VH-VL binders against RNA-binding protein 26 (RBM26). Designs and how they scored, part 14

Target 1, 75 residues: RNA-binding protein 26 (RBM26), of Homo sapiens (Human) (q5t8p6r532to606)
Amino acid sequence: TKLELRKVPPELNNISKLNEHFSRFGTLVNLQVAYNGDPEGALIQFATYEEAKKAISSTEAVLNNRFIKVYWHRE
Key: E = the ipSAE of ESMFold2; O = the ipSAE of OpenDDE; V2 = 0.75 times the mean of E and O plus 0.25 times the DockQ between their complexes.

## First folded at step 5 (VH-VL)

Design a55 (from r17 with heavy chain S57K S103D E106Y, light chain S32T T98Y; framework fv_rosmantuzumab)
Fold by ESMFold2-Fast, scan of step 5:
Structure a55 (fold): chain C 75 residues (1-75), chain A 121 residues (1-121), chain B 111 residues (1-111)
Amino acid sequence: as target 1 above (75 residues)
Amino acid sequence: QVQLVQSGAEVKKPGASVKVSCKASGYTFTDYYIHWVRQAPGQGLEWIGEINPSGGKTGYNQKFKNRVTMTRDTSTSTAYMELSRLRSEDTAVYYCARDHWRDWLYGMDVWGQGTTLTVSS
Amino acid sequence: DIQMTQSPSSLSASVGDRVTITCKASQSIDYTGDSYMNWYQQKPGKAPKLLIYAASNLQSGVPSRFSGSGSGTDFTLTISPVQAEDFATYYCQQSYSYPWTFGAGTKLELK
């Protein structure tokens, strides 16, 4: 259920902006900016796998920025 | 030789849709984003959007978001831009251009010849 | 959207001159040490041609009389010395964020 964002510009790496974008795909149960000490990283956790899969499969750029990349979170 | 070849001129009535093609050759189609840029007569350049042929991911200029759809066919190395609900202000030359995916530093280095769209009653 | 303010809108010059065109972004377009600024040349009836990418890198095949500089919000394109084939319209463009935006263009005219 967890997605990891990389290369989020600092001005876009905030809870409100990320929540606005990712809540379109489902219910967010956790959202961490600057995840694991990376000022350009974020963690997005959805309530279900299906919601997370919709988000990562989306053909739309995150927050209208092509640098932001979405990956499945690896434990 | 690296080349992008676009479909021919179109004349449409207001409210119609148009679908322009851009056929790539001479390079690995999935290694470059395809952008669509338009230019109204005597005006400057306006970015419409991009598509990554590898995954099909798109980024649109919000000005066009409810009217534009970009797709691609990797088997024919062809990108498409469909613009619906056409208005007279959509009269322009429409260009496709490639841009290398890595680091986004390279700019749009190869352009199609342009497709002229005229929207009139 | 990032606004690109390009100046001047037109410029008259003679062959052999040094000309400078400027472009100002409404916010920084720098990311991790690079500036996401490109410059294009367009001649009537033709598609644009990439001259400079990432603010200061000369595109392969483009003559060295073209150069780009700047970072953050302020960028310049310099043509020196101007040749007869350089009379065209020039556009700056940011690739930092969507939508990609162009300056309004600068027409370089023979004096």
Scores: ipSAE 0.069, ipTM 0.753, lowest interface PAE 4.7, mean pLDDT 88

Design a56 (framework fv_rosmantuzumab)
Fold by ESMFold2-Fast, scan of step 5:
Structure a56 (fold): chain C 75 residues (1-75), chain A 122 residues (1-122), chain B 111 residues (1-111)
Amino acid sequence: as target 1 above (75 residues)
Amino acid sequence: QVQLVQSGAEVKKPGASVKVSCKASGYTFTDYYIHWVRQAPGQGLEWIGEINPSGGSTGYNQKFKNRVTMTRDTSTSTAYMELSRLRSEDTAVYYCARDHWRGSWLEGMDVWGQGTTLTVSS
Amino acid sequence: DIQMTQSPSSLSASVGDRVTITCKASQSIDYSGDSYMNWYQQKPGKAPKLLIYAASNLQSGVPSRFSGSGSGTDFTLTISPVQAEDFATYYCQQSYSTPWTFGAGTKLELK
């Protein structure tokens, strides 16, 4: 259910903007900016795997910024 | 067989418009941006712009912004570039190329069309 | 716009040589640990072919004699050892910021 973002510009790495983009794919249960000490990192957690899969499968750039990369979160 | 196939050579007069097509096959068309790059005879490469075939969003080099329009047709997996108000300086080979946006890497333009020669003369 | 200064404009080499082509960006093209530099090969009458992406990553199917290095503003393409099919024009290109910009090219010629 967890996706990790990398290369989020600091000015876009805020809860409001990321929620605005990712909430259209499903219900967010957790959203952490600057995740794992990375000022350009974020953690996005959806309520279900299907919602997370929909988000990572989207062909649209996150916040209209193609530098932002979406990965499945690895423990 | 992943490929981009472009329309044939064009000869135009100054002030005319040209519309070049780029037909994709062998991959999911909406997973890759399409870029347009031109090359004047004996010169280097110049980026014109890009289109995201999924949503249709475009980004243009400001040098061309008032004259270029990029579109796509997802039913035919075809991208188009229209350049208007042609000048002799627009004489060039025009290439389309794909760039993977979904990947976790910064993949460059890995597949290119064969090029479309445009001659603008009067 | 980011200016790409590529050098030399041409060089002559023999099969078996090591050749180095340099590209300098007018500003840093690094973002979050990656350098947004790509290298292409072009032969007469053909479209460019991607060799290296993100400064140092070898494109699938490209021989290991091609390598890229650098970060920030200074980047290098190395061909070693040069083979007969490598005589072509090489271009660097930044994908950090639009418009994407190319170096002027380096023509590698057989001595």
Scores: ipSAE 0.015, ipTM 0.716, lowest interface PAE 6.6, mean pLDDT 88

Design a57 (framework fv_rosmantuzumab)
Fold by ESMFold2-Fast, scan of step 5:
Structure a57 (fold): chain C 75 residues (1-75), chain A 120 residues (1-120), chain B 111 residues (1-111)
Amino acid sequence: as target 1 above (75 residues)
Amino acid sequence: QVQLVQSGAEVKKPGASVKVSCKASGYTFTDYYIHWVRQAPGQGLEWIGEINPSGGSTGYNQKFKNRVTMTRDTSTSTAYMELSRLRSEDTAVYYCARDWRSWLEGMDVWGQGTTLTVSS
Amino acid sequence: DIQMTQSPSSLSASVGDRVTITCKASQSIDYSGDSYMNWYQQKPGKAPKLLIYAASNLQSGVPSRFSGSGSGTDFTLTISPVQAEDFATYYCQQSYSTPWTFGAGTKLELK
């Protein structure tokens, strides 16, 4: 259920903006900016796998920024 | 092992449409974008557009946006590019190429090319 | 659209020479410490082959005599020493913004 974002510009790496984009795919249960000490990283956790899969399968650029990349989070 | 194989040469009349295929093998088809690039005889390379096979979303060069359609079939790992209302200036070799979703790693695997000749 | 100005259009060299090809983007193609700049080699009748990605990273399987450098708007491909199989056309390409754009190409010819 966890997605990891890379290369989020600091001005866009905030709870409000990321929640605005990702809540369209489902219910967010956790959202961490500057994840794992990376000022351009973020962690997005959905309530269900299907919601996370919907988000990562979207071809829409996150916050209209092509450099923000979405990956499945590896534990 | 990792390869893109394109459909064969096409000869078309002005005003017709052409649909070129690009079959992927040796990797997970949905992990890489597919780009289409053309090259007119003796000329350089020109980007036509891209498709994300995972969701099917496309991005087209505005020069071609009114005439190009890109699709894919995930069950056969095949990407398609259809170009309509063909002109003699569309005579070119058309390539498909893959790139990692990050756009940083370049187009590392290319199809062999499909030659299109548009003449009356 | 980002314009890629590549120079020279053609260059003559001998085996063993050091050759340099340059590429200038009409705006910066850097983001977050990376340059979205690639170099390709093309031989007649063949598809292009990726040589360098992200300005300076050598593609797997490409000989170390190829190297790339630069950032921002100014980029360079160096071939040293030139070998017989290197006589081909070289293209730079930006992947920073769509549409992706290529330089006009540099034909490396045997002297």
Scores: ipSAE 0.007, ipTM 0.704, lowest interface PAE 8.1, mean pLDDT 89

Design o10 (framework fv_vorsetuzumab)
Fold by ESMFold2-Fast, scan of step 5:
Structure o10 (fold): chain C 75 residues (1-75), chain A 121 residues (1-121), chain B 111 residues (1-111)
Amino acid sequence: as target 1 above (75 residues)
Amino acid sequence: QVQLVQSGAEVKKPGASVKVSCKASGYTFTDYYMNWVRQAPGQGLKWMGWINPSGGSTTYADAFKGRVTMTRDTSISTAYMELSRLRSDDTAVYYCARDHWRSWLEGMDVWGQGTTVTVSS
Amino acid sequence: DIVMTQSPDSLAVSLGERATINCRASQSVDYSGDSYMHWYQQKPGQPPKLLIYAASTLESGVPDRFSGSGSGTDFTLTISSLQAEDVAVYYCQQSYSTPWTFGQGTKVEIK
């Protein structure tokens, strides 16, 4: 259910902006900016696996920015 | 070799629509975003948008939103750009150009030959 | 949108002499140590051809008389010894954020 973002520009690594983008795919239960001490990292957690899978399978650029990469979170 | 081949020149009346095609060969079509860029006579280059051929998602420049539609057909490795409600200032050469989505630093390395669209009454 | 401004608009250079073209971005196009800025060459009746990507990396097959430099907002394309086949319009382009934007172009002619 957890996705990790990398290479988020610090000016875009904002809870409101990320929530607005990712809430289209489902219910967010957790959202952490600057995740794991990385100012360009974020953690996005959905209520269900299916919602997270929709988000990571999307070919739409996050916040219209090609640099932002979406990965399955490694525990 | 890697190649993008576009459809031929079009002459349209104001208010009409035009649909330009771009056929890719020599590479995996779904691994590269396809950009559309236009150039009015004697002027510079203007980016219109891109399509991700893998999922079909698109991003359009604000100047063209509401009039442009980008699609693709993966079975024939062809991308399409349709521009509606044509005006005289849409007269331009329209180019397709590939861009590697995962490699943000590599620019548009392969371009189609261009399609001239003339809008006249 | 990021505005890309080139200078000069046109440039006349003698064969064998150096040609220098500048490109300024309205905001930094650098991210994580890299510059998202590229240079293209366009000859009449032809599509643009990629010359330099990531500000300073020479595209495969492009002659080494072409070089790029700069970072942040200010970038330069240099042709160390102009040849007749280099007569063209040159464009800079940013890929930092959509929409992708190009400079207005610099026309290089033989003096």
Scores: ipSAE 0.006, ipTM 0.669, lowest interface PAE 9.9, mean pLDDT 87

Design o12 (from o10 with heavy chain N35H W50E W101Y, light chain T98Y; framework fv_vorsetuzumab)
Fold by ESMFold2-Fast, scan of step 5:
Structure o12 (fold): chain C 75 residues (1-75), chain A 121 residues (1-121), chain B 111 residues (1-111)
Amino acid sequence: as target 1 above (75 residues)
Amino acid sequence: QVQLVQSGAEVKKPGASVKVSCKASGYTFTDYYMHWVRQAPGQGLKWMGEINPSGGSTTYADAFKGRVTMTRDTSISTAYMELSRLRSDDTAVYYCARDHYRSWLEGMDVWGQGTTVTVSS
Amino acid sequence: DIVMTQSPDSLAVSLGERATINCRASQSVDYSGDSYMHWYQQKPGQPPKLLIYAASTLESGVPDRFSGSGSGTDFTLTISSLQAEDVAVYYCQQSYSYPWTFGQGTKVEIK
């Protein structure tokens, strides 16, 4: 259910903006900016796997910025 | 095999419109943005714009805004570029090219063969 | 708009010799450790072919005599040992910001 974002410009790496984008795919249960000490990182957690899969499968640029990369969070 | 096949050459009069098609095969059409790039005779490459085939969202270069329209039909994996109010300086080869949606870092790796558009009176 | 300027406009190199093409961006095309800059090869009557992406990554199927280097505003494409099939026009391109822009092209010919 967790997605990790990388290369988020600092000015876009805030809870409000990321919530506006990712809430369109489902219910967010956790959202962390500057995740793992990376000022350009973020963690997005959805309530369900299907919601997270919809988000990562979307071809829409995150916040209209294709620099931002979306990965499955793998521990 | 992965390929983009474009429609054939067009000859148009000034003031007319032209619609070029680009049919994709060998990959998932909606996973790649489609770009349109033109090249006037003896000149370099000029980016016209892009379309996301999944949602249909577009971004156009300012030089073409108001005259260019990019669309797609996902049922036949085909992208279209329509240029209106044609001028003689629109005479060029028009290319479609794909670029993976996730990254601006991978470049445009597959290109159509090109469509020659000649605008003459 | 980011202006991409190539030098030289044309280059004549003997078979087996090194060819070097430069590309300068009017502003940095780097973001978060990556360069949003790519190189293409175009032969007469053919569409452009991607050679190098992200400044220095060789595209699959491209011979390893081609290499790219640089960062920020200054980039270089090198052909270590020119072959007859390398006669073409080479273009740099930035994907850092809209509109995407290309250099004017460098024509590589056999001396």
Scores: ipSAE 0.053, ipTM 0.776, lowest interface PAE 4.8, mean pLDDT 90

Design p11 (framework fv_spartalizumab)
Fold by ESMFold2-Fast, scan of step 5:
Structure p11 (fold): chain C 75 residues (1-75), chain A 121 residues (1-121), chain B 113 residues (1-113)
Amino acid sequence: as target 1 above (75 residues)
Amino acid sequence: EVQLVQSGAEVKKPGESLRISCKGSGYTFTDYWMHWVRQATGQGLEWMGNIYPGDSSTNFDEKFKNRVTITADKSTSTAYMELSSLRSEDTAVYYCARDHYRSWLEGMDVWGQGTTVTVSS
Amino acid sequence: EIVLTQSPATLSLSPGERATLSCKSSQSVLYSSNNDNYLTWYQQKPGQAPRLLIYAASTRESGVPSRFSGSGSGTDFTFTISSLEAEDAATYYCQQYYSTPWTFGQGTKVEIK
């Protein structure tokens, strides 16, 4: 249920902006900015796998930035 | 001194594959996307795609997606562009150019010298 | 894909004159959340790679002479050379990095008489 973001501009890497974007796909149960010591990293956790899959499958750029990358989080 | 140095000119036949290298020096290779842009004689610039060397993620113009492969080797600070199934219309000068991963900051500020590619039978 | 249209195709001027180049985008390249226009201008001389002059529509790249400037927002952009010098003879391209694929205008050739 967890997605990892990379290359999030620090100006956009804040809870409010990421919540506005990702809440469109489902219920967020966890959101961490600067994840894993990366100032451009973030962790997005949805309540369900289906919601996370909807988000990662979206063709819409995160926060209208084509260079922000979305990956499945590796445990 | 920041610079990008490309491999030398190529002459190819239709149907063959092209592989061009672009070696970066004087900067942290993984802080920048590497773009590939081409220009046919007397024509404008055409963006082909890019790669982020830190994780090898790529983007392409749809026109090239089934023919172009872009790779990067962090250990040598070198990016590669391979274009398959060459046609005469692929005759162009091919450039690599770096762009800070936060792309709104710097644009493509450093370019390679260009590699001239001629495709003819 | 976003299409950039430049005008005029060719501009022939004398040293000291002002050059004004236009670039129009088929779609807005303004990202409203940060109020940045994702538009650059490059200079290209024959046989050379392009040189970045302006990024974010109006920010001059380090080391670029102050006579070069950019303005505009959304879909309409202008590039200006306030007082032409002989070395400014080149083709100038606008380029957007708002949306993939990145696209270039067709270029405006600036000739010095």
Scores: ipSAE 0.006, ipTM 0.665, lowest interface PAE 11.7, mean pLDDT 85

Design v13 (framework fv_vulinacimab)
Fold by ESMFold2-Fast, scan of step 5:
Structure v13 (fold): chain C 75 residues (1-75), chain A 121 residues (1-121), chain B 112 residues (1-112)
Amino acid sequence: as target 1 above (75 residues)
Amino acid sequence: QVQLVQSGGGLVQPGGSLRLSCAASGFTFSDYYMSWVRQAPGKGLEWVSGISGSGGSTHYADSVKGRFTISRDNSKNTVNLQMNSLRAEDTAVYYCARDHWRSWLEGMDVWGQGTLVTVSS
Amino acid sequence: DVVMTQSPLSLPVTLGQPASISCRSSQSLLYSSGDNYLDWYVQKPGQSPQLLIYLGSNLASGVPDRISGSGSGTDFTLRISRVEAEDVGVYYCMQSYSTPWTFGQGTKLEIK
C-alpha cells in the first residue's frame, strides 16, 4: 500500500500539497515528507492496495510536475 | 484484450469538419494520457494532440492549434478529435494511442488501427 | 519545437548481421533525474506503429532483447544485434521532453 516519491522539488515536498494530490485516489493513512533523509523524497501510504495502484498507474503529473517519480515502496 | 478501436474518418472538402473517435477496452481508461498521431501518405509520423487522464490538460501541435479540439468521455471510454477548418495538408491516417504524461512511464504502448482522413475537392 | 534528426534514412542489412540507427535532438533530452525522454518506435508494413524502447534504454514489453537503446543528452542509438526478417520496417525516435512530442523522419530497414 505504500508508494515512494523521488525528485520532488523541496517547495512542493510538504504534507498539505501531497495530501491534496493523492487523496484524489483514496484514503491516506500515512504521509512522510523528506523520507529516508532525502529532502526530495516522500512516502505515501493508502488504506488499500487498489487505491495505491490507482495512484501509481495514473497518467496525471504529481502536483503538475511530470518529472516527479512514483515507485512502489520496497522494505 | 487491451485494444483501441477507431471510427469517423472519410472524405471532406477543404474548410470542412470531421470528428474522429477512439473507443478503449480492457484497461482503466481514466488512468492514461491519450495521444493522436497522424501519417500523411508516404511520409513519417507527426504527433497531433494529447489529453490527460482526467481531461484537465490538453496539448496540441502548432499545425493544428485553434482548428482541432481533443476531448474524452471517461464514462464511455472514448477519446475524440474534432477537426475543423480542414486543409489538404491534413490528409493522413490518424492513430489514437495510449500514452503516459508522467514522464517515467512507458511511451505509447497501445495503438488503434488507424482512420483515413482525405481532404480534397 | 525540438527537432529530431535520424541517420541513415535507408538501411539495407544482411540477415543475421547487426544494424544501428542514430538519432540526434536539437536540445538535451536529459532531465536532472538522470532520465532521457527519448522513445523508439517501429512501423512494420501495413501495421500501426509499436513501441520498442522508452526512456532511452528501457525495453518495452514483448520486445526481443536483441534490440537495445543507448545514448544520453542529444545523441542516441538503437541497435539490433542480429537482424531477422520480422525487423523490416520504418524506425522512429521520438522525444517526450517537451510538448509537442516530435518524431525523427524515420529510417527504413530493408533486408538486402
Scores: ipSAE 0.015, ipTM 0.721, lowest interface PAE 5.7, mean pLDDT 88

## First folded at step 6 (VH-VL; from r17 with heavy chain D99E H100G; framework fv_rosmantuzumab)

Design b01 (at its last look DockQ between E and O 0.60; V2 from the best seeds 0.00; counts 0 for: pae E 4.2 > 2)
Fold by ESMFold2, look of step 6:
Structure b01 (fold): chain C 75 residues (1-75), chain A 121 residues (1-121), chain B 111 residues (1-111)
Amino acid sequence: as target 1 above (75 residues)
Amino acid sequence: QVQLVQSGAEVKKPGASVKVSCKASGYTFTDYYIHWVRQAPGQGLEWIGEINPSGGSTGYNQKFKNRVTMTRDTSTSTAYMELSRLRSEDTAVYYCAREGWRSWLEGMDVWGQGTTLTVSS
Amino acid sequence: DIQMTQSPSSLSASVGDRVTITCKASQSIDYSGDSYMNWYQQKPGKAPKLLIYAASNLQSGVPSRFSGSGSGTDFTLTISPVQAEDFATYYCQQSYSTPWTFGAGTKLELK
């Protein structure tokens, strides 16, 4: 249910901005900025797999920025 | 399996418009941006613009400002490029191409066969 | 707009040769450790074919005799060894900023 972001500009890597984009896909149960010590990284966790799948499948650029990459988080 | 198939050659007079189609198959059409690129005879490649087929939003090369419109029909998995007020310099082969996954990093990985446009007086 | 200066405009080679084509961007096309540089091959009457993305990543189905390198503003495409089917025109292209722009092309010809 977890998505990992990479290449987020540090000045845009904050809870308000990420919530603004990702909450339209579902309920966020965890949101971590500067994830794992990476100022360009973030972790987004949805309540369900289907919500996360909608988010990662969306073609809408995260924060209107086409450099930002979205991955399934590995565990 | 992944294919982009374009409409056939066009001959137009200056001042007319042309609408080129690009039908996608073998993948989820709304997951990948479509780009349009042209190549005048004996010349290099020129980017015209892009469309996000999910929402239909577009970005155009300013060189074509107010003359180009890109649209799509998700029910037929088809992208369109319309170029208006044609000039002889618009004579070229027009390609549609699929952007690799959503990061600008992966290039244009699938191309249509090209549509030849001839604009002659 | 980012200009892509590609050289040489043409070159001749024999099967078995090593060929290097260069491309210089008018500004850096790097972001966060990745270079937004792509290389395409085009044969007469055919659409371009993606060879290399992100400066050095080989596209699926492209032979390993093609390789890309570089970062910032300076990039190279290397073909080694050249095969008969490699005689074509090669284009570099930046995907860092719109409008996306291409080099003018390098025509690789058989000696």
Scores: ipSAE 0.201, ipTM 0.817, lowest interface PAE 4.2, mean pLDDT 90
Fold by OpenDDE, look of step 6:
Structure b01 (fold): chain C 75 residues (1-75), chain A 121 residues (1-121), chain B 111 residues (1-111)
Amino acid sequence: as target 1 above (75 residues)
Amino acid sequence: QVQLVQSGAEVKKPGASVKVSCKASGYTFTDYYIHWVRQAPGQGLEWIGEINPSGGSTGYNQKFKNRVTMTRDTSTSTAYMELSRLRSEDTAVYYCAREGWRSWLEGMDVWGQGTTLTVSS
Amino acid sequence: DIQMTQSPSSLSASVGDRVTITCKASQSIDYSGDSYMNWYQQKPGKAPKLLIYAASNLQSGVPSRFSGSGSGTDFTLTISPVQAEDFATYYCQQSYSTPWTFGAGTKLELK
């Protein structure tokens, strides 16, 4: 249910922007910016696997930025 | 075999419109952006625009001043580019090309064979 | 828009030679450690063919005699050794921001 973002511009790497973008895929139960000390990183957790799957499978660029990469979070 | 096959040559008068098709095969159509690039006779390459995998978003070169429209049909794995209000300067070979959306780093790795458009009065 | 200045416009070489083509972007096309530069080869009457992506990655199926280097604003395509089938026109292209833009091209001719 967790996704990691990489290469998020610092000006876009905030709770408001990320919540706005990813909330359309499902319920966010956790959202962390600057994840793991990476100012361009973020951790997003959805309520369900299906919601997370929908988000990572989206063909829309995150925040209209094609540089941003989305990965499944590794425990 | 991965390929993009474009529609045939077009001859148009100034002021008319043209719609070029680009049919994809050999791969998952919805895994790639489709780009359109043209090349005037003896000239270089010019980017026209792009359409994302879902077809829900397009990006156009402003040079075309809202004369271009890009669409795609998932059911037929075909992308379309329509250019209106044609002028002689639009005479060129028009190419479609695919770009993967997962890495954003892969460039345009497969191209159509090109469609020749001649605009003449 | 990002302007791509490619040089030289034409180049003559012999089979076996080492040739270099340069492309300069009007602004940096780097983002988070990646350079958004691609190189294409085009032969008369044919569509362009991707050679290099992300400045230095060799596209699958492309001979190792092709290589790309550079970062920021300055990039280079190298062909060594040049083969008979390599005589064509080469283009650089940035994918950093839209509109995507190409260099004017370099025609590699047989000496």
Scores: ipSAE 0.456, ipTM 0.887, lowest interface PAE 1.0, mean pLDDT 94
ESMFold2 (binder alone), look of step 6: mean pLDDT 94; pTM 0.959

